# VH-VL binders against q9vpl3: the designs that were tried, part 210

Target 1, 224 residues: q9vpl3
Amino acid sequence: RGKINIQRPKAPHYERARVVAVTQPKYPELPKAKSCFKTRAERTQQQQENPYNEIIAREVRNWLDHSRLVAFFHLSSITADDIFRVRVQLHKQNLHLKSYGSKIIEQAVKNTRYEAIVPLFHSNHCIVFSPDPEKTAALLRIVRRVPQMVLLGGIVEETMLSRNQLVAYAQMPGLHAVQAQLVQTLSQAPGHLIQQLQAHQNSFVQVLDVHAKNQMNEETPKST

## First folded at step 8 (VH-VL)

Design ba58 (framework fv_cemiplimab)
Fold by OpenDDE, second read of step 9:
Structure ba58 (fold): chain C 224 residues (1-224), chain A 122 residues (1-122), chain B 107 residues (1-107)
Amino acid sequence: as target 1 above (224 residues)
Amino acid sequence: EVQLLESGGVLVQPGGSLRLSCAASGFTFSNYAMTWVRQAPGKGLEWVSGISWSGGSTYFADSVKGRFTISRDNSKNTLYLQMNSLKGEDTAVYYCARDVFDSSYGLYMDVWGQGTLVTVSS
Amino acid sequence: DIQMTQSPSSLSASVGDSITITCRASQSISTYLNWYQQKPGKAPNLLIYGASSLQSGVPSRFSGSGSGTDFTLTIRTLQPEDFATYYCQQGYDYPRTFGPGTVVDFR
């Protein structure tokens, strides 16, 4: 029983070859499925203002108009469940966790003072909004337990803060406390100034007295 | 208690100017966007203007655009509406309201003042 | 601008009745619809926000529903204090717009 040479099958007999040729299923040419991959050019042209993007951009603007605290986070391999848990925790503190695409953010902040935040949104990011800047400490406390959320920076009272600055801000006493401290410090300043001025005067008087004494001693003739 | 108190509503002649004030108390004023809404006698409510918490963003109805300006002083917990080139159609009770926003609920006004009457008449 | 309409413009009801007011937006506003109650000579009060969320302190007999363009305010077991004018307002975009109002009076 001749070993079927699988590598070079003998050409079938002419009649069999004809039958095989006729029986070969003519597969209809698959409609050239337009590759689902829109060319970069098609993607750029279709960037016609997606009404949906406008809606989301509006939402972002509304958040910015209503938020005194905005924090930016990078998300690293975080699960949906983890995000949900964090969202719930944040919400209890009147902190609102949102995620937006980079293009939406760009559209939202275009021609605004917040345009500088656009570079922060090149990867998976989320934003936390709050009307209360005093919640910064609470935010950081919650996020500290979520290693997948990396703080990039934030906006507090319309001021862009680095990560370190935001952490420092969270550690600061409330605005009123700081103001009180400032007032106290300023109230002490005149006293200190007066003291310093008086010290100089006193020193001057002392020097003059010493000089006067020395002159008097020089004028006392050594009565030999 | 959370309260908004409008003032400044008076009789003014057409073409005149008027400044309304809204004093806020009982909450952190600087944490909230604010709005003005007006109601002509016997008519419905009409949104007039809005301002962000910082005052960096302002919004106006077309009917008042170019004539009215909205501002706020967070240190004084006060919202302002400067009305110029007043018309008879501007006659209304003017309400200030506190704005709240949430992505789940949209924009809504949860606290209202009692209103101040502005009358524009010759 | 988003146009808001309400139906009916007025209705008469008795204490204990259940009434329904409808509001329609000229375009989809998702669930960003608010309901306000105004009594004569008084400022408006927020009843419902986000189409269905009840404002704190508002009785549970008030309920809101709807999404997109069609919304409904329902008052179950109408009380004497519920006779007022009701306004819907879209919280979707600027300018903010109100419905014309619905007057609920005593039959």
Scores: ipSAE 0.563, ipTM 0.804, lowest interface PAE 1.1, mean pLDDT 86
Fold by ESMFold2-Fast, scan of step 8:
Structure ba58 (fold): chain C 224 residues (1-224), chain A 122 residues (1-122), chain B 107 residues (1-107)
Amino acid sequence: as target 1 above (224 residues)
Amino acid sequence: EVQLLESGGVLVQPGGSLRLSCAASGFTFSNYAMTWVRQAPGKGLEWVSGISWSGGSTYFADSVKGRFTISRDNSKNTLYLQMNSLKGEDTAVYYCARDVFDSSYGLYMDVWGQGTLVTVSS
Amino acid sequence: DIQMTQSPSSLSASVGDSITITCRASQSISTYLNWYQQKPGKAPNLLIYGASSLQSGVPSRFSGSGSGTDFTLTIRTLQPEDFATYYCQQGYDYPRTFGPGTVVDFR
């Protein structure tokens, strides 16, 4: 029967619909639990497991498998409309802005070389993924206009970079720049790099506090 | 023009080894994850193996785990499939394909090579 | 592993017909389903990704729909070049799995 299609209302403009579909998060259906036939030990173990977290951790692992550029940001309070506009601008440059909980990130990077970055994500954060590391300059240019997003550091070509190193990378042209950054990073102990990323985050908290205080007073013109 | 070209398919005896190559051109190879898919004569498609953009993560179908190894050389724009302990059931056309991920769409293969025939027979 | 099934296994149709191929996953895969077309003697080509997104260069007579476990591929006004084998493939988890294929033959 019938060619009645109540589930297919008139679609929005093709370009808008495509961008919205690409930028909006997807949360797949979780299987419904059946607990009546499980032992107490199985029930207790299953209570600690979260299938939702595993599904999203899989998404994070897929991003890592397909991204030569990963940038970490602290994210301050921002409206849904504002973050959506930023996400659209980034998507035009093949930059994918995502936010994941610390447990999900830990599960995704467990037993990988990136496991040590987990502590960076205990505060409000977001991550930008891209297959193209040449988009780092475009990323920083776009984010410069978004005060709620502050760069903490990133991973380029599987090399962990501090904020200053990532900014420097964005200013360097060509393949030799990537090799230079890799050599520089390899000359430092992994613990030092992680401490640098965490120190930058801690320094940012101080800067954010000063910025918040200054922003509250910014509407009052200061006269010299 | 974006292109993938497989090579290395030959007749090999059961228990033998063979390495397939996939040469990529027309795009930045190192920006993409890659995959191998095979098709036995007159049968359907079977996913075989996948590799991340860097080669740091690899994935295999249960039928080939422990026997096949996937690798890549980004400086040569080439994907490899090392096949060991070959069985008659491994007889197939082997395709390489470019792998794409987006959280809105999942994993999909947007560009495919022409395939190379591997025959495992005495 | 996620098992994929397709219905029908084969279909006979005439030019100008509209046909529908169904694909079912053994567990929910959200919209992470792709459709591929394979013509005799040639490599597969991507038609639809993410259940309903049409690949660039693919004619608008092809459309996909579905979510969760049930998916459909529809070809409106079948053309001679559409006689081929069609495969669905889940892009949700590893190992990646394909449906067994649907052969669209001339009637």
Scores: ipSAE 0.716, ipTM 0.898, lowest interface PAE 1.2, mean pLDDT 82

Design ba59 (framework fv_cemiplimab)
Fold by ESMFold2-Fast, scan of step 8:
Structure ba59 (fold): chain C 224 residues (1-224), chain A 122 residues (1-122), chain B 107 residues (1-107)
Amino acid sequence: as target 1 above (224 residues)
Amino acid sequence: EVQLLESGGVLVQPGGSLRLSCAASGFTFSNYAMTWVRQAPGKGLEWVSGISWSGGSTYFADSVKGRFTISRDNSKNTLYLQMNSLKGEDTAVYYCARDVFDSGYGLYMDVWGQGTLVTVSS
Amino acid sequence: DIQMTQSPSSLSASVGDSITITCRASQSISTYLNWYQQKPGKAPNLLIYGASSLQSGVPSRFSGSGSGTDFTLTIRTLQPEDFATYYCQQGYDYPRTFGPGTVVDFR
C-alpha cells in the first residue's frame, strides 16, 4: 500500500494526535461523598429506571401465585458447586431454590398478606418454591445435609409457619386434609395458649369454690 | 387422564349475566393456577382472566375488567367465570386452561378444555 | 400492554414442505414466548413453551427459537395434520397477549 514517504503519509499528523491523546488525562471521577451513599432522589430515580427490579418482582409474584409451599432459609457461605448440587437435588423433587434481593421481595409482597415476611430477608437468604405441599418432608430431608441453609420458616396453604411449625407439618406427608387441619391448629396456637391460660384461672377459682363448699360442709351443716 | 370440561355457555340478552364453570379431573387442581381464554367466531385467541392456585390473586383483561369475576372452589375442583353486563363483543367460545409458571420458561398454558360457546344477542 | 404480531398472516404449503412462522413482541419478553396450534373446531394445543422447549407428545419436527422481541416457529417436513392456525403468546407480563395467528393452508 504504498511507499514509505510518498503515497501514504509517514504519520506526522498521527504522531501529533497520538501525543495529544496520551497526554490528555482520562476524565477524573468526581469524589463521591461515600460510594454507598445515595440521596432519596437518586434512589427513587434509580428504582424508576431499573426495569430489572420490576421483572424480578413479577417473577416472585408469579412464584407465589403458583406455589402452595414457600420455605425461607438463611444462607451462609457456600461454594457455587455445592449450591448447584443442592439446586439439582431439589429440582428432582419439584422444589425450586431461588435467591432474590430484599428490596425486590418487599416490592413483590407489598399490599399482600405476606408483607410481614420482609424482615426475614434483611440478611443473606434463599427461598424454595413448590406447587406441591407434600414435598415439605423431602425439602427438609435434603436441607438437613446442607448446614449452610438454616430454615427460618415458611408459607404453606397461605398460612405463615415458624420453623418448628413447618417441621411439624412435614412429619404428616401425604395426608392433605389432616395436614390442613394441623396447619389450622398450628396457626391458632396463640389463641389456644390464651384459652389455656384463661381455663387455668377458671380452674383455680373452681378449686377455691370447691374448698369453700367442703369447709362449709364440715363447719356449717347444710339446712334442708 | 388430565381433563378440563367447560359448561354454561348459552344465548344471553345484552346486559345480562352468565356464570361459566370448568370442571377439572386427573390432576391435583389446587396445585395449579387457572385461566380463561376466549375466541370470537372467526377471530383469534384473547386472554380474559387468571387466578392463582388459592384464589388470592386475580387478573383481568381491560376489555372485561369490572364486569367479569374469576373464582375457584378447590374442594370441588371447579373454576368459575362470572360474566356481568354482557355485550355483543363478548360473544365467543370460552376456554379454561391450566396455567403453569417456571422462571426458566415464564407463564404458559399446558392443558385446555374443549370450550363452551357464549352468544350475546337479542 | 405487550402487543404481539405474526408473519405471515396466512401461508399455503404442501405436505413435505418446511415452513417458518415469525412472531414479534412490542417490547423485550426474554424467552417467555409460547406457541399454540389450533385445528378448526378444536381447542388450542400447546406446542412450545419458553421459546424453544417442546411440549411432551409434540412431534420433533416442530422447533422454536428466539429471544427478546423476535421469535420463530419452524415445522420441518409438514404433515397433513399440521394444517392449522398457529398462535404465539407472551408469558412475560399481565395482561397476557396472543398474536393474531397464522393460518397454514393446503397449496
Scores: ipSAE 0.619, ipTM 0.862, lowest interface PAE 1.8, mean pLDDT 81

Design ba6 (framework fv_cemiplimab)
Fold by OpenDDE, second read of step 9:
Structure ba6 (fold): chain C 224 residues (1-224), chain A 122 residues (1-122), chain B 107 residues (1-107)
Amino acid sequence: as target 1 above (224 residues)
Amino acid sequence: EVQLLESGGVLVQPGGSLRLSCAASGFTFNNYAMTWVRQAPGKGLEWVSGISWSGGSTYFADSVKGRFTISRDNSKNTLYLQMNSLKGEDTAVYYCARDVFDSDYGLYMDVWGQGTLVTVSS
Amino acid sequence: DIQMTQSPSSLSASVGDSITITCRASQSISTYLNWYQQKPGKAPNLLIYGASSLQSGVPSRFSGSGSGTDFTLTIRTLQPEDFATYYCQQGYDYPRTFGPGTVVDFR
């Protein structure tokens, strides 16, 4: 009983081959599935502004209109539970943690002075908003306990600050305190200046007096 | 106490101009966006204009767009509404209000002034 | 613009009654709806924000509900001081828009 060569089956007899050829189900050529991959160009043209993106962009704009403090963070391997915990802590301080897509941020800040922040949002990020810039210290204190949140920078009173600048800002006394210090310093400055000017004048007069006295002593003939 | 006090409402002729002021006290004024709402006699409330905390963003109702300007002086804790080309339809009590925003709750006005009456009549 | 409607335009009730006012938006506004109370000759006061959140100092007899396009304000056990005009307002987008108001008067 000849081993059926499974690898090279003998061509069937001509008649059988005809029957097999006729009985082979002609499967309709599956319509070439238009590759669901719209070309980059088609994707760019059909970027019909997702009405949803507009809604979220509006939200971002509203946050910006109502926030004097905006801080940007990179998120590295943070769990949903951790985010929730941090969110609750921040919320207690009137700090609002939000996460938005890069495209949404881009849309939100388009043609605004904040357009420069767009590059910060290429990775997983979150934003913290607050109406109160004095909460910056509280924000940093909370985030310090969350190593997965990396401060990238922020906006305080419409001024963009680097990470280091934001940290420095948090360490500064309140604006009023700084202003008070400035006023105090400025109020003292004229006094010091006058003192210094007077000191120099006084010293000059003293030197002149000494010189005059010395000259008078030299002119007094030693009456032998 | 948190308070808003409107002023400047007077009788003015059609085509005239008027500037309203709203003085804020009892809170950090520059932490909040502000809004103007008006109410014609015997009518409902109508939103007029809004301004961000910094004044960088301003919003207007279509009925006043191009005629009214909203501004603020944070150093004086004062909100302003400059009204130009006034019409009879602009006759109303004008309220200033403090705006608050939260993503969970949206935009709302939690503090209102007592209003100032603007009358536009020939 | 988002159009706001209210029903009824007016209602008469007695002290102790429970009343419900409805507000409808022309489009979905999520939960971004606020309720204001205005008494004659006075400025409006915020009652409810975010459809259901009670403003500080507002009695618990006031409650708000709803999402999307349909919202309700309920006043349980109506008190004499509750006779006023009530306005809904959408906090979803600019321009901000108010409902026409509902007058609650004494029966």
Scores: ipSAE 0.684, ipTM 0.858, lowest interface PAE 0.9, mean pLDDT 87
Fold by ESMFold2-Fast, scan of step 8:
Structure ba6 (fold): chain C 224 residues (1-224), chain A 122 residues (1-122), chain B 107 residues (1-107)
Amino acid sequence: as target 1 above (224 residues)
Amino acid sequence: EVQLLESGGVLVQPGGSLRLSCAASGFTFNNYAMTWVRQAPGKGLEWVSGISWSGGSTYFADSVKGRFTISRDNSKNTLYLQMNSLKGEDTAVYYCARDVFDSDYGLYMDVWGQGTLVTVSS
Amino acid sequence: DIQMTQSPSSLSASVGDSITITCRASQSISTYLNWYQQKPGKAPNLLIYGASSLQSGVPSRFSGSGSGTDFTLTIRTLQPEDFATYYCQQGYDYPRTFGPGTVVDFR
């Protein structure tokens, strides 16, 4: 029940579409042949398609094996010339813009830490890979001028980051960026297994904080 | 100056164990996958093992699978090869190499160490 | 496993000659083939990657071509430092495999 009239569907267009659908033949060719058994041709086709999918999935796994930075984008309609220019600019910074089908991505990340990314790829998408996480700032600077590419999130140092976390990471220098990411990761994780990992990390951070405070208190001269 | 330096190659008896090290300098070690390649005296090159930048994925040749383990310590810029149940056929110069991937070019090794000799003999 | 073969196993040549070495894969590997040079007693060095891309610092007299299963390395105008063993290597799948090598010696 929507109350917003500005997004109201055009009733005439829906009415016409339904009329066309109703007039289509109800007796399609070979409908009942597909119910209980796979045909010999269907089994052979599935076997042949599996090797191709595995080859492309291997390419995605190779990118993951060689990339400390992975950024995910929604890709709106863009000309071949425009996307080529973006690829060239990114390549100069050791940033590699790629597109893969959602089934291929699913196959590549199945049983890995990154299975949660699969839903991001059910619409038009692209991915940028780089071995160098320091290139995150360069990536965002280049993409800022490409309105057709909308940042969804990414993976940095094997940690999944939201859009806002990636933007924050890009603005922090060196070791401070790593430290900030650790703190952010600890703040975001609910759940039993994640809670156990977070508890261990919180204990470590607490030990470092106590040690640092003790060092500061011991080093600071006391006022009289 | 980009360099890889292997160490640990010695004479070991069959059935013994040995750990090789490869020290990296002059580049950001954590940005690269790494590999081990060996060469038996007077023979050709044989790929042995590979490891992703994080150490989360490892790969082995069938001849060493179950006996060798590859690992890395990114804080020390060092790659390791743990060799167990050594055989005479494992006698070789062991090279570490920096591994690169690009979907336009595939997998290739752009920087190699000088090698360390492992001799398995009684 | 992808098997790699090289032809010839060895060849004799003189300074100034142009030579070609052939590498064949047991299955299609696209353009994912690399060439390495190894001088006696030294580590291998990368010469060409992705069938035809020249590694930085490698002289322009070296060139590579091919795709699928058949690949060639050409050395135009051989120099004394080019007498070495040359290996092809497929970068397509694990396990990675090398050709048996081609020895280039003085005539």
Scores: ipSAE 0.745, ipTM 0.909, lowest interface PAE 1.1, mean pLDDT 81

Design ba60 (framework fv_cemiplimab)
Fold by ESMFold2-Fast, scan of step 8:
Structure ba60 (fold): chain C 224 residues (1-224), chain A 122 residues (1-122), chain B 107 residues (1-107)
Amino acid sequence: as target 1 above (224 residues)
Amino acid sequence: EVQLLESGGVLVQPGGSLRLSCAASGFTFSNYAMTWVRQAPGKGLEWVSGISWSGGSTYFADSVKGRFTISRDNSKNTLYLQMNSLKGEDTAVYYCARDVFDSDFGLYMDVWGQGTLVTVSS
Amino acid sequence: DIQMTQSPSSLSASVGDSITITCRASQSISTYLNWYQQKPGKAPNLLIYGASSLQSGVPSRFSGSGSGTDFTLTIRTLQPEDFATYYCQQGYDYPRTFGPGTVVDFR
């Protein structure tokens, strides 16, 4: 995962360019000129979904192949500058904040043990990937200061964990063996875990609805 | 220091089987996907097989698909390549390598072992 | 499968020369191209990843460029330790594929 070269002079513009290059998704173009050579491939294409989505789904599968920690967040409206600052902080800890469409995620996890996560992505979302599960504590410290990002749950060591289980895991920064045992102990049946995660989403939506209605009552006095 | 060390390369008869091992040290093995790359005498590099950090996903070159299997034991920091139905064309130095992914750079191999020679002959 | 080609297959150069090696992919691979160096009797080592990113510990005389299907590796002011075989490798899709290699020999 190529690190920022520490030996080079470090400047804000260099670090920003580096983080943007590392965190920015790359979407290959499908040139029209090559479409005129479709023959038998055209028939196959008619039976398949958007090939652009499959290319991006490949990227998601590569992240899953290289990440022992995957955390799922609901994402509220946030400025480009604010999310960029979050990405910079996360990147320093080898945490990679990504956003992918729900159809792409569905294609990437189809026929895998992770297919159960698809319902989590029916609303605005983002995902953090890391090869190092010891970074869970660092992840939670960083996102604590970002109210627009609400932790829904995640996958640690191929085990699906709820928000509370991830928090418990993060509080055990000691030995890998202890963390692995905790993951085994905290694991839930996929159906039960999904119900808990979706209940959290619904509760969050209800809170947002009440808050939005209160704010739509223009010039309502507000206190902490 | 980060190190990969292959072992198991020997002379084997055509149609035979052989298991190669790659011992990892100096880094958290279970944090990385791994790969095998081979090189026939006097020839170029040929990618053989890859495995995700957990072993849940495996990939193979068409030339070895159905004959080779890749596996790992994260508790022993060891990568394996089980080679079956060996052919003369499988004669090569086999390297294991640590595999890295980043969506800005793609897939690349940042640490390589020294290699182990497998000879398949009658 | 994505086929990789390299040009030239071999070149002769002197210490202090600047050389360029070219790599082409049979289809667009974005910037997902890596360069490896292999010295005689040794394992390959990573020089450049993602077309242009220099691996830590690799001398700054090495540089890479390109995107899509056409890529180049440049070595400025060749040193004696640079006489080796250089391989490009696409990191875009499975199966992963290497170029046939370029041998850099002393003139």
Scores: ipSAE 0.702, ipTM 0.896, lowest interface PAE 1.3, mean pLDDT 82
Fold by OpenDDE, second read of step 9:
Structure ba60 (fold): chain C 224 residues (1-224), chain A 122 residues (1-122), chain B 107 residues (1-107)
Amino acid sequence: as target 1 above (224 residues)
Amino acid sequence: EVQLLESGGVLVQPGGSLRLSCAASGFTFSNYAMTWVRQAPGKGLEWVSGISWSGGSTYFADSVKGRFTISRDNSKNTLYLQMNSLKGEDTAVYYCARDVFDSDFGLYMDVWGQGTLVTVSS
Amino acid sequence: DIQMTQSPSSLSASVGDSITITCRASQSISTYLNWYQQKPGKAPNLLIYGASSLQSGVPSRFSGSGSGTDFTLTIRTLQPEDFATYYCQQGYDYPRTFGPGTVVDFR
């Protein structure tokens, strides 16, 4: 029983070859699947403003119009469950956790003072919004327990703050307290200035007195 | 108590100008966007204008665009509506309201003033 | 601009009745619809926000439902203090727009 040479099958007999050739299923040429990959150029041209993107961009604008505190976070391998938990915690503090695509953010902040935030959104990011800037400390406290959320920076009272600045801000006494301190400091300043001015005058008078005394002593002839 | 109090509503001639004020109390005024809504006598409510918490963004109804300006002074807890080129159609009670926004609920006005009457008549 | 309509324009009811007011938007506004109550000579009060969320202090007899373009306000067991004008308002986009209002009066 001759070992079927699997490597070089003997060419079938001419008649068999004809039958095989005729019986070979003519597979219809698979329609050249237009590669679903629209060229980058086609993707850029068809950027028909997705009505959906406009809706979301509007939402982002509304958040910005209503938020005195905006914090930006990078998300690193965070689960949906973890995000949900954090969201609930934040919500209890009137902090609103949202995630938007980079393109949406770009559209939302285009021609606005917030355009500088666009580079922050190149990866998985989320934004926390709050109408109350005093909630910054609460925000940081909550996020500290979530290592997957990395603070990148924020906007407080329309001012862009770095991560470190935001942390510092959270540690500062409330605006009113700071204002009070400032007023106190300023109220003390005139007193100090007067003291300093008086000190200089007094010192000058002392120097003059010493000089006058020295001159008087030099004019007293040693009555030998 | 959270309160909004409108003032400045008077009789004015067509083509005249008027400035309305809304004084806020009982809440942190600077944390909220604000809006003006008006109601002509015997008619429904009409949104007039809105302003963000900082005043950086302002919105207007087409009926008042170019004639009205909205502003705020957060240090004085006061919202303003400057009305120029007034018309008879502008006769209404003007309400100020506090705006709130949430992505789940949209934009809504949770606190309203009692309104001030503006009458435009020759 | 988003146009808002309400039906009916007016209705008469008795104390204890259940009434329903409908509001329609010219385009989808998701759930971003608010209901306000206004009594004669008074400022409007927020009743419901986000189509179905009851404002604090509002009685539970008030309820809102709907999404997209069609919304309803239901008042169960109408009380004497509920006779007023009701307005729907879209909170979806600027300009903000109100419905024409529904007057609820005594039968």
Scores: ipSAE 0.756, ipTM 0.891, lowest interface PAE 0.7, mean pLDDT 87

Design ba61 (framework fv_cemiplimab)
Fold by ESMFold2-Fast, scan of step 8:
Structure ba61 (fold): chain C 224 residues (1-224), chain A 122 residues (1-122), chain B 107 residues (1-107)
Amino acid sequence: as target 1 above (224 residues)
Amino acid sequence: EVQLLESGGVLVQPGGSLRLSCAASGFTFSNYAMTWVRQAPGKGLEWVSGISWSGGSTYFADSVKGRFTISRDNSKNTLYLQMNSLKGEDTAVYYCARDVFDSDSGLYMDVWGQGTLVTVSS
Amino acid sequence: DIQMTQSPSSLSASVGDSITITCRASQSISTYLNWYQQKPGKAPNLLIYGASSLQSGVPSRFSGSGSGTDFTLTIRTLQPEDFATYYCQQGYDYPRTFGPGTVVDFR
């Protein structure tokens, strides 16, 4: 029995803490863990995709660091056996046929002078790399026999070239002085060259759409 | 004959600067990325720096980042390493090497120079 | 940075012996591992690239294997000219890194 009700702040925080502790269970795990199992699965899926994309983007940057010749092609439906034969022929000439997704290309060329090429890769494509620009003629000779590969343009000596300009470059074997002058002249108008490359891509897509219905749906590179 | 010849290695005082050169011959220099690798006396190999075929991309080891600069002159077939704020631990034989890449093998160095000795001492 | 380790740090062998050197990477580097040989007072030379590809001019007694994190260099029927220091090097990412080296000396 409470004979005297002495108003003393005995332990209001202690009494409240005691009541709260009894009514609220303590979790040995983080409270948010109970509701984040779904987001954890989603996060691991994103993590798996990111490491792969970084590895491939690194590979693309290495190719650019080691290639004076980069040629861009639209790639229509082709069998694995046929593309393998083409890759073998190109490899004998130190020409390396590769396919990469547009997002990977974008990540690889981000903050570089080649960032402007990204729009070229909105359709099914492949790229040929070579350290030796003298191999441009060999490249075009081999590709002439592969109707599924259509030249869009390229980069030679860090200069962006349209399809016609790259063909002209290939027609001048051993004319280094003339080739150097051409490259120098073209490098003075990079915006115009990019526009020409994009125009060729648009014209080519229209031609392909007349003859094939599966050109629009190719997302991931199938080569290598 | 494919060859690389380094030069410029001398005795330099701590805090000093030095530029190394690597002259390439027997191949088309501008077709290749290049690298510098050093070796302190009695120690192992340490990668120092790399440069793309055009000079547009450069890479450095953490130990030299901010102090060293790599460059190239493709018209002269020459690779350079500008070394600033030199320290005693930079004493080493410096090798230049030709760098190769392909997606099956990764990055590797197929041709090496004979090296040039840099000594950083008072 | 990718750390490289080699074992053993040194080994003694006789002409005609078969020896194996091991290299380990701190993370997976696919097959992007190279082996270099360095003789006393000389520059390194490339022996094997991409884990198992023999460089032109290198004797067939040299072979490499491995992928991921574990790699080996094997020299069959050791010759006098094979007494040297051997280095592994990852070609996967920048900065590129070398193993500490393995000294192969005469027993």
Scores: ipSAE 0.611, ipTM 0.861, lowest interface PAE 1.9, mean pLDDT 81

